# VH-VL binders against Probable nicotinate-nucleotide adenylyltransferase (nadD), part 2

Target 1, 199 residues: Probable nicotinate-nucleotide adenylyltransferase (nadD), of Chloroherpeton thalassium (b3qyz5)
Amino acid sequence: MKKIALFGGSFDPPHYGHFALCTLTRELFSPEKIILSISKNPLKGSANAPEAHQLAMAKLMAEELGKTGPVFEVSDWELRRAGFSYTIETLRHFHAIEPNAELLLCIGEDNYQIFEKWKAYQEILQLAHLVVFARSGTQGEQQSSRIIPPERYTWVQLDLPLSSSDLRREIAEGQDWQAKMPSSIAAHIAAHRLYQNEK

## First folded at step 4 (VH-VL; framework fv_fasinumab)

Design S20 (from F7 with heavy chain A102E G103Y)
Fold by ESMFold2-Fast, scan of step 4:
Structure S20 (fold): chain C 199 residues (1-199), chain A 121 residues (1-121), chain B 107 residues (1-107)
Amino acid sequence: as target 1 above (199 residues)
Amino acid sequence: QVQLVQSGAEVKKPGASVKVSCKVSGYTLTELSIHWVRQAPGKGLEWMGGFDPEYGETIYAQKFQGRVTMTEDTSTDTAYMELTSLRSEDTAVYYCATGAVEYTPYYFDYWGQGTLVTVSS
Amino acid sequence: DIQMTQSPSSLSASAGDRVTITCRASQGISNYLGWYQQKPGKAPKRLIYDASSLQSGVPSRFSGSGSGTEFTLTISSLQPEDLASYYCLQHDSYPFTFGQGTKVEIK
């Protein structure tokens, strides 16, 4: 059955953590394509990049990932909607486009722990198989396994000490950040003075 | 069946802080989100904020940012809303309300009984 | 912020009358709208979700309709116990915003 993997996020900025998650997903699941879905951030402030730059950086990340193998795409569907859209709406959108594909929804362990609070979470489980990325030494699978049936998710251990939030702070403070992302993205950030505490 | 029970009425002086509690029964705080809404005397309903589980963040209305903090104690299934630097215009009934219940994403299905906070000199 | 405007601000009607309350959003919100009833001295109670779906346990005389920017709550045969304020709420985007409310009084 054709598989399509979906990574939702603000990519604000994208970094090598995203790169590793995407390449590992390709190796483990052999999807026909991986979609980077740019999500609206309702908490967006001066510490965050404008939406146009989120989209530009995600496209740069997809280009870099594409050098390692096919196929990576960027979706700005959520950015084009009025207001914000939840994952269930994004999944309905992609299911309508590719009704015969199995959707893989890639999420972190923190989101998995509170997944039952997500909008229409049971419908999400009908539309997609969860791929949950977790750090070594976590107790998360044990906490939530009774709520989400084990046949509806795959648990993947991956230790990545990278976060976009920490990276925005490091850029603002002038710390060594450029090696934590592909050079094309670092160049974009520098050229446009993103995350420089400009408020 | 979900029940939300709030703490009792408070009388505070200007400049003080108040912390209102909302105890959840029938479900746990891992299964639903809590939002806070207030209503000044003779006025309409005003959304203050709530936890968005899909973003993993608590979202506050701009009017209250810097003065409000919403927290949860999962061991006691109790949500809290703390408002600091109280002013007379903060006199209102404060309500907690559910975000999602029984795998439904429909907002404000259940409400607490309300907590009257009076700010007076 | 999305502005929610209700009309009328208040109304008085007789038992058995059909009453309609309207709610207008300043921008499109699809069907992400709920209607809430608040009786004097009580917490609000949800009547309608997703613009037109009746909450379990709510009498069938209540109905909702609309999509996009214009919505209506209808009470087909007003009863004495319906004396209350009614509020619409959009939950399409943050901040969530309520209409200013409509007070329904019975003659």
Scores: ipSAE 0.099, ipTM 0.641, lowest interface PAE 4.8, mean pLDDT 85

Design S26 (from F7 with heavy chain Y106W Y110L)
Fold by ESMFold2-Fast, scan of step 4:
Structure S26 (fold): chain C 199 residues (1-199), chain A 121 residues (1-121), chain B 107 residues (1-107)
Amino acid sequence: as target 1 above (199 residues)
Amino acid sequence: QVQLVQSGAEVKKPGASVKVSCKVSGYTLTELSIHWVRQAPGKGLEWMGGFDPEYGETIYAQKFQGRVTMTEDTSTDTAYMELTSLRSEDTAVYYCATGAVAGTPWYFDLWGQGTLVTVSS
Amino acid sequence: DIQMTQSPSSLSASAGDRVTITCRASQGISNYLGWYQQKPGKAPKRLIYDASSLQSGVPSRFSGSGSGTEFTLTISSLQPEDLASYYCLQHDSYPFTFGQGTKVEIK
């Protein structure tokens, strides 16, 4: 049975935190593919990049990741849908394409703690095995909701160095941000003046 | 067991604002999301908005965007819906209802008793 | 927006009758549909979730069926206490939308 790992995120912008999660997933699970699935946020405002630039930056991230191993792909399927898009819909989409593959859904510990509030979370657990990234030093799975059976998830400890929200603010404020992402992505942001406040 | 208790009826002038509260008992606001629905006299149910925990944000129906604000005070387990620039057609019963509850992904499982807001001169 | 259309808008039936209410979505919503009962002067109450699952405490005469775009609420043997308005709700995508309602009267 082959494995396909799915990373959902806005990649707005992508950063070395995403880079670390993706490379660790490759090393631990040896999936045939790791898909960077660009999440659609219909509530995004002027602080966020346009969808075309989210896609461009995700592709740059996949290109940089590909230099470490050739298993990374970008999916813009959610961006092509009308309205809101949920993880269950993305999983159904990939399950239909690869019905014999084991899907690995990569999420953070914060999302795992509220997983039972996700749309169709029980169906998600039927379609995918959860890979939960938790910061070293958290209480780990000891405090996790016991609603999710332990055979349906794997804990992976990894410190998250930064967030896209913090980066957007730092860029807007003219703080040092360039070293927090691959240089190709930093160049794209600078060239297109992304995340600049309106004057 | 779990109850949603709303504030009392309000009478407002056109142009005023109203803030309706919804107190959660038996659960915490960190464990469930709250949605708001209204119903004009003799008419059907209309979804206004609610907190989506997967997005981590409150989503408003387009009709109310710019006039409605939904907030939560986790220290008192109370959700609020504030509607500004009131018009006579905003006269309705306003309901709070659960969106998602820990252990159950079922929308609108529990409802508050409703708050009548009357907008008249 | 997903438009939800109920049929009929109203009906009148006798105690013991089988009553069927349909709800049509303008696009596919899988099974992300609930049915709600509202008795006069009361807040709505959920009867059915996930199109076909009966809410705990709701009488077994109520049942739901359907998926995709066409859904049905059935009351197998109408009782006097079932006088109410019935609403379907899709929660597949935002904005969530209700059907216009079906008023059930008892002869």
Scores: ipSAE 0.021, ipTM 0.587, lowest interface PAE 6.2, mean pLDDT 85

Design S27 (from F7 with heavy chain P105L)
Fold by ESMFold2-Fast, scan of step 4:
Structure S27 (fold): chain C 199 residues (1-199), chain A 121 residues (1-121), chain B 107 residues (1-107)
Amino acid sequence: as target 1 above (199 residues)
Amino acid sequence: QVQLVQSGAEVKKPGASVKVSCKVSGYTLTELSIHWVRQAPGKGLEWMGGFDPEYGETIYAQKFQGRVTMTEDTSTDTAYMELTSLRSEDTAVYYCATGAVAGTLYYFDYWGQGTLVTVSS
Amino acid sequence: DIQMTQSPSSLSASAGDRVTITCRASQGISNYLGWYQQKPGKAPKRLIYDASSLQSGVPSRFSGSGSGTEFTLTISSLQPEDLASYYCLQHDSYPFTFGQGTKVEIK
């Protein structure tokens, strides 16, 4: 049984936090591949990059990750669809493509704490094993839900103080942000004037 | 027990704005999300929008996008729905209802009592 | 948007009668459908969730069935207190959409 890891996110922008999560997943689980699945931005604002640039930056991130080891792929499947799409739909899609693979769904602790509110969460647990990334000093594992069986998730401690929301604000304000992501991504943001309040 | 208590009736002139509140008790806004539904006199139910916890964003029905803002204050466990540029067609009872509750995935299991907003000249 | 079509728009029946209300979705929505009862001057109350699961505290004469695009709400033995409007709701995809409602009256 091979493993395929899935990282869902807007990658708006991708940063070293995403890089660390992907490399740690590779080292701990040895998946056959890791897929960066780009989430649709249902509300477009001036603070967010256009979907084409989210895709371009995610591909740059996958390229940088690929220099360090196993195959990293970007999926734009959610971006091609009309309306909203949910994790269960993405998992059904990849399960149909690779029915013999074990899917690893990589999520943060914040998502884990509200997982029972996700669409079809019981079906998600049938299709995928959760990999939950938790911050240092949290009590989430000690207060773990009785609803999610312990055999359906793995708790991974990773202390990483990076946020795409904070980065968008820092870029808009002209703060120091370029060292928080691979230089190829920082160059893309600068070249296309992304996350700036000027058209 | 979950209880949603809404602010009182409002009378507004065309072009004004209205802000309806929904106080949550029995649970906190960190444990559940709030959606808003309206009903014009003698008409059916119409979904306006609500917070989607999986996306981490508030989703608005396209008809109201640009005129409606839904916010939550977790320190007071109060949700708000503000509708601007009011028209006579906005005369309706506005309801808040639960989206999802920790441990459940079922929409609208609890409702507020409703707030009548009348828009007249 | 997913359109929800309810039928009939209204009905009158006698106490003890079996009443069936149908809801049809313009697209497949699996079992992401709820049924709601609204009595005059009151907020709606959920009767059925997940297409067929009875809400706690709701009388067993109410039942839901269906999946995909065809759904029914059945009241096996209509009571006077069941006078109300009934609505289906799909929550499969945004925007969430309600059926137009069915008004149930007792003869």
Scores: ipSAE 0.013, ipTM 0.584, lowest interface PAE 6.8, mean pLDDT 85

Design S51 (from F7 with heavy chain Y55W, light chain F96W)
Fold by ESMFold2-Fast, scan of step 4:
Structure S51 (fold): chain C 199 residues (1-199), chain A 121 residues (1-121), chain B 107 residues (1-107)
Amino acid sequence: as target 1 above (199 residues)
Amino acid sequence: QVQLVQSGAEVKKPGASVKVSCKVSGYTLTELSIHWVRQAPGKGLEWMGGFDPEWGETIYAQKFQGRVTMTEDTSTDTAYMELTSLRSEDTAVYYCATGAVAGTPYYFDYWGQGTLVTVSS
Amino acid sequence: DIQMTQSPSSLSASAGDRVTITCRASQGISNYLGWYQQKPGKAPKRLIYDASSLQSGVPSRFSGSGSGTEFTLTISSLQPEDLASYYCLQHDSYPWTFGQGTKVEIK
């Protein structure tokens, strides 16, 4: 059965945490492709990169990931929509394009803990198998207030010390940030003066 | 079965802050998200903000950004809305309402009774 | 921000009349629209969700229709207890926005 993995995020900026998640997903599930789906950020403000640069950096990340093995693609479908996109809408979109593929939805442990509050979460579970990434120091699977049936998810332990929010702050403050992402992305940020200190 | 019970009326001077509580019963805060809506006397409803479980963050209307903080205490199943730097224009009834419920993220299914906040000098 | 405009702002009708309230969004919101009833001195109550789905326990005389930018709430046979203000709410995009309200008075 053809597998397609979906990794949603704002990629604002993308970093080695995203890199690690994507390569591990490839190694564990052998999907035909992994789609970096750029999320529309309802909280987008002056501290965030313009959508054109989110797309450019996500494409640079896919290119860097592609050097480690095939296949990584970027989707800007959510950015082209009017209004906020729920995950169920994104899954319906990709299911319509690839009706015979098994979709793998990659999410973090924090999202897993509140998954039953997501719009149409039962339909999401019908359309996709969850790949849940959790830090090694947590009891997350055991502490879920609402346990998703075990056959609907795979639990993967992976410590991710990086966040895009922290990186935006570090870049704005002139801290040492360039080693936390592929050099092509760091160069793009520097060349376009993204995330500069807000006066 | 779900009930939202809010704290009592408050009278504040301009420049003060107010913190309104909303206690959830019949369900837990881990199974619900809470939003806040206000209504000035004789006026319509205005959305202030709320926790979006899918985004994983609390989102505030631009008008209140920087003055409002919405928090939850899951150990007591109580949500809070704190508004600072109060102005006379903040005189209103403040409501808590369910944003998303476990299994179905249907919005504003249940409402608190409202808390009147009066700001006068 | 998405602006929600209701019409009419107020209406007066007799018991048994068919009443229609319209809500227009400044951009497409699919079916992410709810209708709310607020009786004097009370908290609002949801009548309709997802543009056309009737809330459990709400009388069948209430119905919703529409998608995209034009939405309608219909009361097929107005009752005295329906005296209230009615609000539409879009929850497609943040910030969520209410219409200005429609006050329904019964003759």
Scores: ipSAE 0.119, ipTM 0.630, lowest interface PAE 4.8, mean pLDDT 85

Design S53 (from F7 with heavy chain E54D A100F)
Fold by ESMFold2-Fast, scan of step 4:
Structure S53 (fold): chain C 199 residues (1-199), chain A 121 residues (1-121), chain B 107 residues (1-107)
Amino acid sequence: as target 1 above (199 residues)
Amino acid sequence: QVQLVQSGAEVKKPGASVKVSCKVSGYTLTELSIHWVRQAPGKGLEWMGGFDPDYGETIYAQKFQGRVTMTEDTSTDTAYMELTSLRSEDTAVYYCATGFVAGTPYYFDYWGQGTLVTVSS
Amino acid sequence: DIQMTQSPSSLSASAGDRVTITCRASQGISNYLGWYQQKPGKAPKRLIYDASSLQSGVPSRFSGSGSGTEFTLTISSLQPEDLASYYCLQHDSYPFTFGQGTKVEIK
């Protein structure tokens, strides 16, 4: 049965943390595809990039990842839909396209701990196997009162000292940010003056 | 079924901070998310923010960003909303209300009784 | 931000009357709209979700309709206990926004 891995996020901007997660997923699970599924920015204005640039940067990240293996693609399904899109809707979409594939849903440990709050989380567990990325120092110990069955998730340890939120602030403040992402993405941000505060 | 019980009324001076609690029963905070809405005396309802599990973060209305912090303690099933740098126009009844309930987004299906915060010298 | 405009801002009617409150969104929100009732001194209560679905336990005289940008809440036969303010809420996009409210009074 072929596997398709899904990484949902705003990629606002993408960074080497995303790069590491995607590369590790390829090495551990050998999926046929790894899809970067772009979510809409939840709030307009502030420090967020316009959706067109969000998509452009995600495509640049997929191109850089593709140099390590030709299994990466970008989905703008959520960006093209009217209104907010939930993970369950994205999973239903990909299941309808690839009904014979096993879906791997890649999430962080923080999201795993609150997974029962996700829309239709039980249906998510029927459609996808969770791949949970945990920070360095996480013991992998059983959490008390865990409702998600152990057979429905895989725990992967990887420390990612990068966040898009911190990067947006660092770019706005003119700090040294360019080494934290592939140079093609840094060049795109600089060329289009993204994440610059206006009066 | 679900019951949200908020902390009691507060009187604060301008510039102070207030932290309102919302205790959940009937469900746990691992099964639902909390949003906060306020209402100034004689005025309408104003959404402040809430936890969005699909985004994985708490979303704040721009007007309050930088002044408000919303947290949840799953060990006590209690949600909190802290508002800093209080002004007289922050005088309002503050409500907690449900967002997600057991994986379904039932926005504001259940509400707390409200907490009156009065900001005066 | 999506602006929600309600009309009328206030309304006075007799018991048994049909009451209609309208809510207009500044852009399309599909059916991501709820209606809320707030009685004097009380917390709000949800009446309608997904534009037209009646909340369990809410009397059948309440109904919602509409999609896109125009929505209505109807009370088919107004009762004295319906004295309240009514609010629409869009939850299509952040920030969530309420209408300004409609005060319903009984003559």
Scores: ipSAE 0.010, ipTM 0.522, lowest interface PAE 10.0, mean pLDDT 84

